VH-VL binders against q8ixk2r445to577. Designs and how they scored, part 41

Target 1, 133 residues: q8ixk2r445to577
Amino acid sequence: FFGMLQNKGLTDYCFDYNPPDENQIVGHQVILYLCHGMGQNQFFEYTSQKEIRYNTHQPEGCIAVEAGMDTLIMHLCEETAPENQKFILQEDGSLFHEQSKKCVQAARKESSDSFVPLLRDCTNSDHQKWFFK
Key: E = the ipSAE of ESMFold2; O = the ipSAE of OpenDDE; V2 = 0.75 times the mean of E and O plus 0.25 times the DockQ between their complexes.

## First folded at step 1 (VH-VL)

Design za7 (framework fv_zigakibart)
Fold by ESMFold2-Fast, scan of step 1:
Structure za7 (fold): chain C 133 residues (1-133), chain A 122 residues (1-122), chain B 107 residues (1-107)
Amino acid sequence: as target 1 above (133 residues)
Amino acid sequence: QVQLVQSGAEVKKPGASVKVSCKASGYTFTSYAMHWVRQAPGQGLEWMGYINPYSGNTKYNEKFKGKATMTSDTSASTAYMELSSLRSDDTAVYYCARGTYYDILTGKFDPWGQGTTVTVSS
Amino acid sequence: DIVMTQSPSTLSASVGDRVTITCRASQSISSWLAWYQQKPGKAPKLLISKASSLESGVPSRFSGSGSGTEFTLTISSLQPDDFATYFCQQYNSYPYTFGQGTKLEIK
């Protein structure tokens, strides 16, 4: 799968990566932003190693969750995907983070009405269901 | 270049409705949110809401829910904002303004339409 | 709603002066503040976003600073084209809100 990774419950929002400093493209939090249908900062690829890969820039980034954290951050991809970068995209649309045994959920960021994907206990909520568009 | 062109001035009586248009050119219409902002005489700017032209979904300032309706026509690259049950305090200049999908957490508006003056008087 | 208050409401200055306009938020907005310039009969023009990021094509004499609840817009050497009304806007949370405006007029 590849394209814009859209949320079923928060229907107008897609995974987005646009770091504040264009000279530093890794190490920042992945966010959710209004889907635009054009790819670029919203273009992701789900790989055979269960990575969510950001391929619009070089070097390529891979979404990761650090131990004890709930936020998704951009790291450099590795030849063999580490456990913290593996997500199972299930047929019902859930994104299951294997290492933590939690699911990716669309959630509100504390400081505003802006939204971010973060790990939560798995539920059958539409806010935990994702699809490529 | 990127440009937003709004419809002309309107004079309405209390209780009437008005529909303002905003025609976009010079960019992909569906790639950017269209916001609406009004400016009452002697007052600052007031954010009304936005529409995502790709999906048709809207987000309103609570103050304007039930009074303002935002729509868009992607084939014409035009956004619309309709105000119902006009009162004298709806007299203002109404602006459309482009927000970006690529500039996260910004809420910055660039460009703006030239504005549409709506006057409500008996 | 977050209330934005500008100071002063009116400011008189001469060409070549250093001018500072202040904007205060009723609660913390981090750095999510934009500044706009508006001339009579025209739409606002974006000058600065994220408190201090100068927009492309905006003269370098304009600068912004601040975080949290207190922000400033500075014009280092006032030019004739700069006499206008200036507005700050927070975009930390919905609804987005603007200051009442600061009118910069010639002395």
Scores: ipSAE 0.007, ipTM 0.571, lowest interface PAE 11.3, mean pLDDT 86

Design za8 (framework fv_zigakibart)
Fold by ESMFold2-Fast, scan of step 1:
Structure za8 (fold): chain C 133 residues (1-133), chain A 121 residues (1-121), chain B 107 residues (1-107)
Amino acid sequence: as target 1 above (133 residues)
Amino acid sequence: QVQLVQSGAEVKKPGASVKVSCKASGYTFTSYAMHWVRQAPGQGLEWMGYINPYSGNTKYNEKFKGKATMTSDTSASTAYMELSSLRSDDTAVYYCARHSGYRYTYAFDIWGQGTTVTVSS
Amino acid sequence: DIVMTQSPSTLSASVGDRVTITCRASQSISSWLAWYQQKPGKAPKLLISKASSLESGVPSRFSGSGSGTEFTLTISSLQPDDFATYFCQQYNSYPYTFGQGTKLEIK
C-alpha cells in the first residue's frame, strides 16, 4: 500500500510529516493533519517488511518508536528493519507496533487541539483504525 | 493562473437564506481544503469553517454550526457556503480561501475577491 | 478559543521607515502563525506563513519572527504600496482565529 494514511475515527486526518528543516528529516514527531492529497508530506508507503516509509527524501525515513516512548518519530530506514520500525497493518485497520504490543491511535496533544498518532493499549476504537487512500 | 472567483453581491431580508459560490481554476480542486472567512463592516476577520473537496468532509467553527452549510461540486470545481435564518448581524463580506497544505505552510495562500451580503429590512 | 491581540491597532509612518507590528497569542501556538495584508475593498493577501516563511512573490522588506506567544512582522523600508491593514492568524488549533488588525497609515 501507498498513499495517504487516513484515520477512520478522525475522518479527515492523515499521517503527516513536516519537519522544520527539510534537510534534517530525522528525530521529529509524526503528526496528523487535514488530508489534502498533495503528496510529499502525507505520502507514505507500507512495505512488505512492515515499515511505514516516508519516500520523498533521500535518505528515506521510516517511522519508529523509541523504547519507553509513545510518540512516532522519523528515523532513517535501515537495510534490515529494526523491531522499533515494524508495524502490522491488520485487516480490521488496526496498526499494531510489534515491539511494544500497542496500537497506533489518533489522539489530541495535551493542552492543544493538535492531533498526533500515539501508541496506546489496543482497543476496537475507530481512532485506532487506519487505511490508505 | 490560480484563482478563486466568487458570486456577486446579495441583498436579503431577515429570515432569508443566501448561498455564495466560489469557483476554483488553475489547480486541482480536490487537493486543497476550501475555507470560509467573513468580515463584518469595519471589523476583523472571522473563520467560519472549511470543506475538504477530496472527501466532502466539513469542519465548522462552533459559532456557525447549524447556521452555515458548506458543500462542493467537484465536477464544477466550485465550493458553496449557504447561510440560513439571516439576521442583520450577518451583514459582512464573505471570502473563500484555500489553504496551501504543502510543506511548512497551511496558511490561506489564495483568496476569492469576496461576496458582500447585506441583510436589511 | 485562542485570542490573538495585535499592537498597535493603528500605526502612522512615513515612506522609508522601519515599522514593526506585534501579535500575541493567549496560549502557545508554536510557529503556526500567518500574516496577511488587506487593502480597502480587497481580499487579504498572504505575506508570511509558519511565523517566518516569506510567501513567494512578497518583497524581501517583509519579515516575520517569533514563536510560542509573541510574534512580530517587520517592514524594513516602508513603500507607498505598504499602507494597508495587517492581520495575524493562528492555525495551531480550531477554531482558527485572527488578530483584530493593525492599520498602517501615512503620517
Scores: ipSAE 0.026, ipTM 0.644, lowest interface PAE 6.9, mean pLDDT 87

Design za9 (framework fv_zigakibart; at its last look DockQ between E and O 0.51; V2 from the best seeds 0.00; counts 0 for: pae E 8.1 > 2)
Fold by ESMFold2, look of step 4:
Structure za9 (fold): chain C 133 residues (1-133), chain A 122 residues (1-122), chain B 107 residues (1-107)
Amino acid sequence: as target 1 above (133 residues)
Amino acid sequence: QVQLVQSGAEVKKPGASVKVSCKASGYTFTSYAMHWVRQAPGQGLEWMGYINPYSGNTKYNEKFKGKATMTSDTSASTAYMELSSLRSDDTAVYYCAKEYRGSGYYYGMDVWGQGTTVTVSS
Amino acid sequence: DIVMTQSPSTLSASVGDRVTITCRASQSISSWLAWYQQKPGKAPKLLISKASSLESGVPSRFSGSGSGTEFTLTISSLQPDDFATYFCQQYNSYPYTFGQGTKLEIK
């Protein structure tokens, strides 16, 4: 799959990544932003290795969750996908993070005016359902 | 400079329809939702809904579902709102308003069109 | 729908006065509230977002406060340019809703 990864429950919001240095993409958090086609901020590829790649700009980034954390952070992609970079997009739209055994949920970021994807215990909430456009 | 310029005033008979246009300039039209807000004479403001000009997706206040239809033309940087089956209580000023966003969240509507007066009378 | 109720509906004041306009939500909206100013024949103008964040170019005599269900807009020293109608708007939940407005008139 390739395109904008959208939330079912938080309508019109997409995964978004806009690193401050286009040539140093590691370590910044993925956010949710109103879906638009401008720039390369909202285009991701879901690969056969279960990666969510930010690869419309070099260097290639893969979404990861560091151990014990609930935030989605950009790492460099590797030849074989590390376990912390594996996400299963289920038929019901849930986005399951295999290593943590948790699901990606759209959440309001406290102390800010933004939304972010966070890991949470898996539920049937539409805020845990995702699709590519 | 960001501007929204709306089409001119309309006088209509009951049962007719009207299509109000809102031409945007000075910003990337597809990057922000366009909202529509109604103000009946001497009354307050009422949110009607928005269109995402990039996707064409809309969100309506349920009160206006079936009455209002919001569309956009990205080539013309123009949003439209059509009202059908007009009645006298549809007489109002209709505003388009650009969504203001910071860090991925709604901060209000920062730029408004000048308003389009729609008058429905026999 | 979340009902926004403003008080008072009309407020008479003189230049130099400190005025306070209140807005009550029918349920908690956290801090997801904006304030607008509207002059006759003109479109509304955004003054404050997120209950207390003053928009660029808005005079510092305007301030906002509150969270949950109760919010205030304060003008610390009223100027002739400030006579207008003021609206609050919640954006916690769809549909977005406005208060009925507070008309600020010269005494």
Scores: ipSAE 0.008, ipTM 0.614, lowest interface PAE 8.1, mean pLDDT 87
Fold by ESMFold2-Fast, scan of step 1:
Structure za9 (fold): chain C 133 residues (1-133), chain A 122 residues (1-122), chain B 107 residues (1-107)
Amino acid sequence: as target 1 above (133 residues)
Amino acid sequence: QVQLVQSGAEVKKPGASVKVSCKASGYTFTSYAMHWVRQAPGQGLEWMGYINPYSGNTKYNEKFKGKATMTSDTSASTAYMELSSLRSDDTAVYYCAKEYRGSGYYYGMDVWGQGTTVTVSS
Amino acid sequence: DIVMTQSPSTLSASVGDRVTITCRASQSISSWLAWYQQKPGKAPKLLISKASSLESGVPSRFSGSGSGTEFTLTISSLQPDDFATYFCQQYNSYPYTFGQGTKLEIK
């Protein structure tokens, strides 16, 4: 799968990565933003290693969640995906983070209208269902 | 040149409808939300809502729900805003404006149409 | 809704003056505030985003500051082209709201 990673519950929001410095793509949080047809910041690839790759720049970025955290951040991709970069895209649309045993949920940042993907206990909520467009 | 060009002034009677157009050029129409803002004579600015031209999805200021309808035509790079059941207090200049994105988020409206004056009178 | 209040409503100044306009939010909006300039009969022009980030092409005499509930727009040395109405806009929460405007007039 590849394309825009859209949320079923927040129907107009997609995974988006817009690093402040295009020459330094590592270490910043992945956000959710209004889906656009031509924005490369919203183009992701789901790989056979269960990675969510951001391929618009070199070196390639892979979404990760550090131990004990709930935010999705951009890391450099590895030849063999580490546990913190593995997401299982299930048939019902859930994105299950293998290392933490939690699911990716569309959530609002407290005190703002900004939305971000966060790890939460798995539920059958549409805010935890994702699909490539 | 990034530009938004709006349709001309309209004079309508109470109870009528009006549809304002906003034609975009110089950028990728589907990449940015289009906002609508009105300004009554001698008054401040009032945000009406936005449309995402890529998906067609809209977000309205509650005050304008049922009153305003936002649509877009991607092949024509044109956004529309229709007002129904016009009253005298709908007399205003209506602006379309392109969102400005800073660090991935909405940071304002960087390109504006010239405005469309809608006058509601008997 | 978040209410934005500007002060003063009207400001008279002379060319060369340092001018400050304030904007107050009814609740915290972090730094999610933009400033616009509007001349009679024209559409608004974006000057500053995220409270303090000057838009490309806007003269360096303009600056913004503040966070939370109190914000200021400063013009360090007023020029003839600066006589206009200025609006602040919060985009922390829907619906987005504007201040009532500050009209900057020739003294």
Scores: ipSAE 0.007, ipTM 0.638, lowest interface PAE 8.4, mean pLDDT 87
Fold by OpenDDE, second read of step 2:
Structure za9 (fold): chain C 133 residues (1-133), chain A 122 residues (1-122), chain B 107 residues (1-107)
Amino acid sequence: as target 1 above (133 residues)
Amino acid sequence: QVQLVQSGAEVKKPGASVKVSCKASGYTFTSYAMHWVRQAPGQGLEWMGYINPYSGNTKYNEKFKGKATMTSDTSASTAYMELSSLRSDDTAVYYCAKEYRGSGYYYGMDVWGQGTTVTVSS
Amino acid sequence: DIVMTQSPSTLSASVGDRVTITCRASQSISSWLAWYQQKPGKAPKLLISKASSLESGVPSRFSGSGSGTEFTLTISSLQPDDFATYFCQQYNSYPYTFGQGTKLEIK
């Protein structure tokens, strides 16, 4: 699967990554922003290694969850996907992080109307449902 | 060079409608929300709402629901704001403004149109 | 709606002066606060975002500080080009709201 990764519950919002330097793409948080058709910020790929890859820039980035954190951070992809970069996109649309055993949920950031994907206990909420578009 | 160019001044009678245009250039039109803000004579600024040019989805300030309608034409990189049932208190300068998005953060509005004066008088 | 209150409404100062404008929010807006400069007959110009981030091209004499409910815009040494009206705006919650403005005029 590839394209925009859109949330079902938070209408019109997609995974978005906008690093401050296009030549330094790792170490920053993935956010949610209004969906748009341009791939430089919102093009992702779900791979056979269960990675969520950001392919717009080289070297390729892969979304990771750092120890003790609930945010999604861009790391470099590796030949063998590390455990903290493995996700299961399930048939029901839930995005499950294997290592933490939590689901990715669209959530408000800092009590604002800005949004980010965060790891939360898995529920049947549409805010935890995702699809590629 | 990001630029927003709005349509010219309008003079309307009460009860009429007016449609203001905002042509964008210098950036990918569909990648950022377009906001609309009005300013009555000698007054402050009021946020009216925004449109996502890619999807066409809108979010309005409740105060302007039923008064303002936001649309866009991606082929022309142009946003539109239509005001209906015009009253004297709709007299104001209307601005389009591009949303600014930084690295991992939302920001204000970094580029504004020059404004369109709408005057409603009998 | 979040109410933004600026003070003072009008400020008279001289070139070279240090001036401070305050913006208060009726509830916490974290750091989601922008400052704009507007001159007569012109559109607002973004000066500062996220309470303290200076926009590109804005002179370093401008600075912003604060978080939560109280914010300040400071001009360390007023220049002739700085006489204008200044607005704060929160983008923490919809609807976005602006302060009523502070007119900075020459003494």
Scores: ipSAE 0.564, ipTM 0.864, lowest interface PAE 1.0, mean pLDDT 93
ESMFold2 (binder alone), look of step 4: mean pLDDT 94; pTM 0.955
OpenDDE, look of step 4: ipSAE 0.376; ipTM 0.816

Design zb1 (framework fv_zigakibart)
Fold by ESMFold2-Fast, scan of step 1:
Structure zb1 (fold): chain C 133 residues (1-133), chain A 120 residues (1-120), chain B 107 residues (1-107)
Amino acid sequence: as target 1 above (133 residues)
Amino acid sequence: QVQLVQSGAEVKKPGASVKVSCKASGYTFTSYYMHWVRQAPGQGLEWMGYINPYNDYTKYNEKFKGKATMTSDTSASTAYMELSSLRSDDTAVYYCARRGYYKSSYFDYWGQGTTVTVSS
Amino acid sequence: DIVMTQSPSTLSASVGDRVTITCKASQDISNYVAWYQQKPGKAPKLLISDASNLETGVPSRFSGSGSGTEFTLTISSLQPDDFATYFCQQYDNLPYTFGQGTKLEIK
């Protein structure tokens, strides 16, 4: 799968990665933003290693969640994907982070007026359902 | 200071088209989505759609799909909304409103409104 | 589409009164609600975002509360300048939808 990763419940919001510093592609939080249909900062690839890759810039970034945290952060991709970078896209559209046993949910960011994907206990909420467009 | 200044009132005949403008100032035009909201006389607010001035991507409320066309001119910092095949029930005040790309998720600034009257 | 229903549609009150306007969403929208004030012949003005965050420059007598499906806008001590129509809006999902409005008028 590849394309814009859109939320079923928060309709027309897509995974978006637009770091403040173009010279440091990693270390920043992935956000959700209105889908613009042009790919670019909203274009992601879901790989056979269960990674969500950001290939718009070089070096390639991979979405990760550090132990004990709930935010999705861009890290460097590795030759063999570490467990914190693996998301299982299930048939019902949920993105399951196996290392934490939690699902990715569309949510409002605590300290801002933006939306972000966060790890939450898995539910049958449409806010936890994702698809590539 | 942030301002959205809309074009003046229009009186049109049924079947005509009207193009309303919304000139932005006081901020980076391409950093915020521009939405259009209409209000018929004595009625509530109705969201029509938005345009992203950065890349001209548009999203329409299904009710206005094929009826309204949204465009923008970045050199003039102006957004446009055109209504085709006007009917009497298109008589309304049309507002442009700004929604933040990286700052807000609500309409923080509104244009003053453009009254469009469709009469025979 | 998410339907936003306001009550009452018209409210008569006196200066100094405490007034409350309710807004109900047809589904859970968390706290993604804004409240607007509109005076005759004018554009709407943002009062409250995220259900309870007071916009800069809005008098402290205005407050918002609620989450999920039920939200309220409260004016603790009504002033003459507050007689207007009030609208709630959800921004959880497209299309954005507004309540039908509550007209606050002098008793």
Scores: ipSAE 0.006, ipTM 0.550, lowest interface PAE 12.8, mean pLDDT 85

Design zb10 (framework fv_zigakibart)
Fold by ESMFold2-Fast, scan of step 1:
Structure zb10 (fold): chain C 133 residues (1-133), chain A 122 residues (1-122), chain B 107 residues (1-107)
Amino acid sequence: as target 1 above (133 residues)
Amino acid sequence: QVQLVQSGAEVKKPGASVKVSCKASGYTFTSYYMHWVRQAPGQGLEWMGYINPYNDYTKYNEKFKGKATMTSDTSASTAYMELSSLRSDDTAVYYCARPYRSGKYLYYFDYWGQGTTVTVSS
Amino acid sequence: DIVMTQSPSTLSASVGDRVTITCKASQDISNYVAWYQQKPGKAPKLLISDASNLETGVPSRFSGSGSGTEFTLTISSLQPDDFATYFCQQYDNLPYTFGQGTKLEIK
């Protein structure tokens, strides 16, 4: 699948990655922002290796969650996807991070009123349901 | 400063439709979602749905799907809520309400309209 | 749907009393709870957001607490202006749901 990765509960919001420096696309947090339909910073690919790939730029980025963290960070893609970069997009729309046994949820960013995707205990909440548009 | 002003009371017959308006002022109308909440006499509050005036996207509570229609007129900074096929149990005060944060629908309501009483009687 | 259950449905109290209203959610809603005050013939007025954040202009005698599934609204020293109906609301998920309301009456 590929396109804009949109939240079912937070219906106007999409995965968004807009790094401040085009020469350093890795190391920054993935955010949620109003879906604009233009692709670009909101265009992602879900691969057969269970990666969420940001392939707008070279080298390509892959979303990862580091041990002990709940935030989604852009990393460099590897030839074989490491476990921290694998997300299982389930039939019900859940995005399950197998290494942590948690699900990606649209949530408020601590210390601000903006939204970000975070790892949370899996529930049947629409805030944990995602689809490509 | 921020103000939501609703249309006046309506008395309708069963089977009729009613369209309630909510005029916003004191903020950028398209930056905030507009929600609708009703309250039957002596009862609690029921959320009906919202409209995003920026793109006209609407989301309804399942109970009101096919019953309520939400629209907006950005040139007039006015939101509308129309109820069709009115029944006596639609008798209620209807409120428009603004969520606290611009660009967000999932918040508490910091401003409410004064309410529009809709009475359905034969 | 998330069900919000308020207790008590009616509370009789005197000026100067400490009153507490409870709201229970059918599932974990973190701190996504607001409290509203409604007087007869008027629209609801926001008192507290995010379970415990006092709205600007609301008297400090009002306070909120709780997280997860149990929340409370407390008025530390009841004033005549406080006799009204109070509602809790969850905004963790759609559809938004409200408690049934608590009517605070004189005596």
Scores: ipSAE 0.000, ipTM 0.555, lowest interface PAE 13.3, mean pLDDT 85

Design zb11 (framework fv_zigakibart)
Fold by ESMFold2-Fast, scan of step 1:
Structure zb11 (fold): chain C 133 residues (1-133), chain A 120 residues (1-120), chain B 107 residues (1-107)
Amino acid sequence: as target 1 above (133 residues)
Amino acid sequence: QVQLVQSGAEVKKPGASVKVSCKASGYTFTSYYMHWVRQAPGQGLEWMGYINPYNDYTKYNEKFKGKATMTSDTSASTAYMELSSLRSDDTAVYYCARQRYGYKSPFDVWGQGTTVTVSS
Amino acid sequence: DIVMTQSPSTLSASVGDRVTITCKASQDISNYVAWYQQKPGKAPKLLISDASNLETGVPSRFSGSGSGTEFTLTISSLQPDDFATYFCQQYDNLPYTFGQGTKLEIK
């Protein structure tokens, strides 16, 4: 799968990655922003290795979560995907992070009107359901 | 196993230059920022800057601009830090350290340190 | 630059004691703080990340807490292997800065 990764509960919001410059492509938090339908910073690829890749730059970025963290961070892709970069997109639309056993949820960023994907205990909430457009 | 191995101790005269190496193994060298930190005898830790080994982008602490030069050799998985115009107050242990991921994260792997002594 | 100030600079304690070290940031740094342990002649070792996350392989007697501008490292029952210098570090903003260190000495 590839395209804009959109939230079922927060219906107009998509995964978005807008690094400050090409020399700092990795290490920044993945956010949620209004889906614009133009690809670019909202274009992701879900791979057979269970990676979520950001293919608009070279080198390719892969979404990762460090042990004990709940934020999704852009990291460089590796030849063999490490466990912290593996997400299972399930039939019900949940995006399950195997290493932490948590699900990606659309959540409000503290003290702001902006939204971010965060790891949370898995629930049947529409805010934890994702699909590619 | 992930490790960083640095070059051996150096003794230099004032005005000389020194180049410290940091060889990475056990992980993908280009996937992590490499930072340099120094520690003068009996003193605290001082951040010098970092290099992104994938594209050679560098960011320096203002104190070290024009003084330190960071480079990398991706084929050898080795980072380098060169100090020019050495003075006695550059006497310190110099560490390379891997940042866990490229932004707002700790240094999870450290080299063993390279002692640089500057004396006349 | 963000200034990190540790207290105390030196601390004398006995095996079995509960020890606390405080780190204060000159501005709000959320939870972007790490704690490192350094023994003489050795490189620093990461103990705690993001103010409170214990690193794999670090004994459970170590814990971290705090957010914003004040952070604490606690050793619940001091062991002989714990006599070392401890440093806090902020990674909220460049340049990254460290506290001056707290030397933990045996009484």
Scores: ipSAE 0.006, ipTM 0.537, lowest interface PAE 14.9, mean pLDDT 86

Design zb12 (framework fv_zigakibart)
Fold by ESMFold2-Fast, scan of step 1:
Structure zb12 (fold): chain C 133 residues (1-133), chain A 121 residues (1-121), chain B 107 residues (1-107)
Amino acid sequence: as target 1 above (133 residues)
Amino acid sequence: QVQLVQSGAEVKKPGASVKVSCKASGYTFTSYYMHWVRQAPGQGLEWMGYINPYNDYTKYNEKFKGKATMTSDTSASTAYMELSSLRSDDTAVYYCAKRTYYGSGYRFDYWGQGTTVTVSS
Amino acid sequence: DIVMTQSPSTLSASVGDRVTITCKASQDISNYVAWYQQKPGKAPKLLISDASNLETGVPSRFSGSGSGTEFTLTISSLQPDDFATYFCQQYDNLPYTFGQGTKLEIK
């Protein structure tokens, strides 16, 4: 799978990664933004190693969640995917983060009308369902 | 190189409509949103909305819903912004603007030169 | 809508001066702020994005800082080409909103 990773419940929003510096593409939080259909910073690939890769910039980035955290951060991809970079895309569209046993949910930032993907307890909510366009 | 060239100044009567054009060159027209921003005399910049030229999808600032209509012509690499039922308070300079490569509509990389629209009785 | 308030509305300075312009958001917008320069009769030019990220081709005398609700644009040593109007913009939430502008003029 590859393309724009769109939320079923928050229907106009897609995974988006907009690093402020081309020379330092890692360490920043993945956000959700209005789907534009043009790829670029919204183009992701789901790999056989269960990675969500961002390859618009080089070197390629891989989404990860650090232990005890709930935010999705861009890290450098490794030859063998570490456990914190593995997401299981289920047939119902849920993205299950195996290391934390939690699901990726479209969530509103408190004190803001902006949205981010966050780890939450798994539910059957459409806000936890994702698909590639 | 990247250029956005807008249509010339317009003088209109109240109740008329006006259509401003923005011709793009130097990049793939369908790969970036085109935003519209206005600047009224003595006031700041106001974001009006954007159009995605690839599929004609539009998002408007609520203030301009029903007032502004954004369209594009891919064959001509041209975006349009039409204002209907003009009033004196629509007098402004209207800009088209393209986003930066990193942005999903976050930053305005390149701007057109602006089109002055004057509404007078 | 998020309201962006700039201060001062006008600022008089001399070449070589250090100049600071402030922008306040009505709610927390993290670091999703851009700064633009506009010269008379011209369209705005992007200077700073993400509160502190200097855009390509912009002189290093320009810098941005801040997060949350208060942001600043600083010009460390003012040059003749810097006399212009400056605008901040938030892009944390739609609609995008701009400050009212700060006119930097010759003392």
Scores: ipSAE 0.006, ipTM 0.510, lowest interface PAE 13.5, mean pLDDT 83

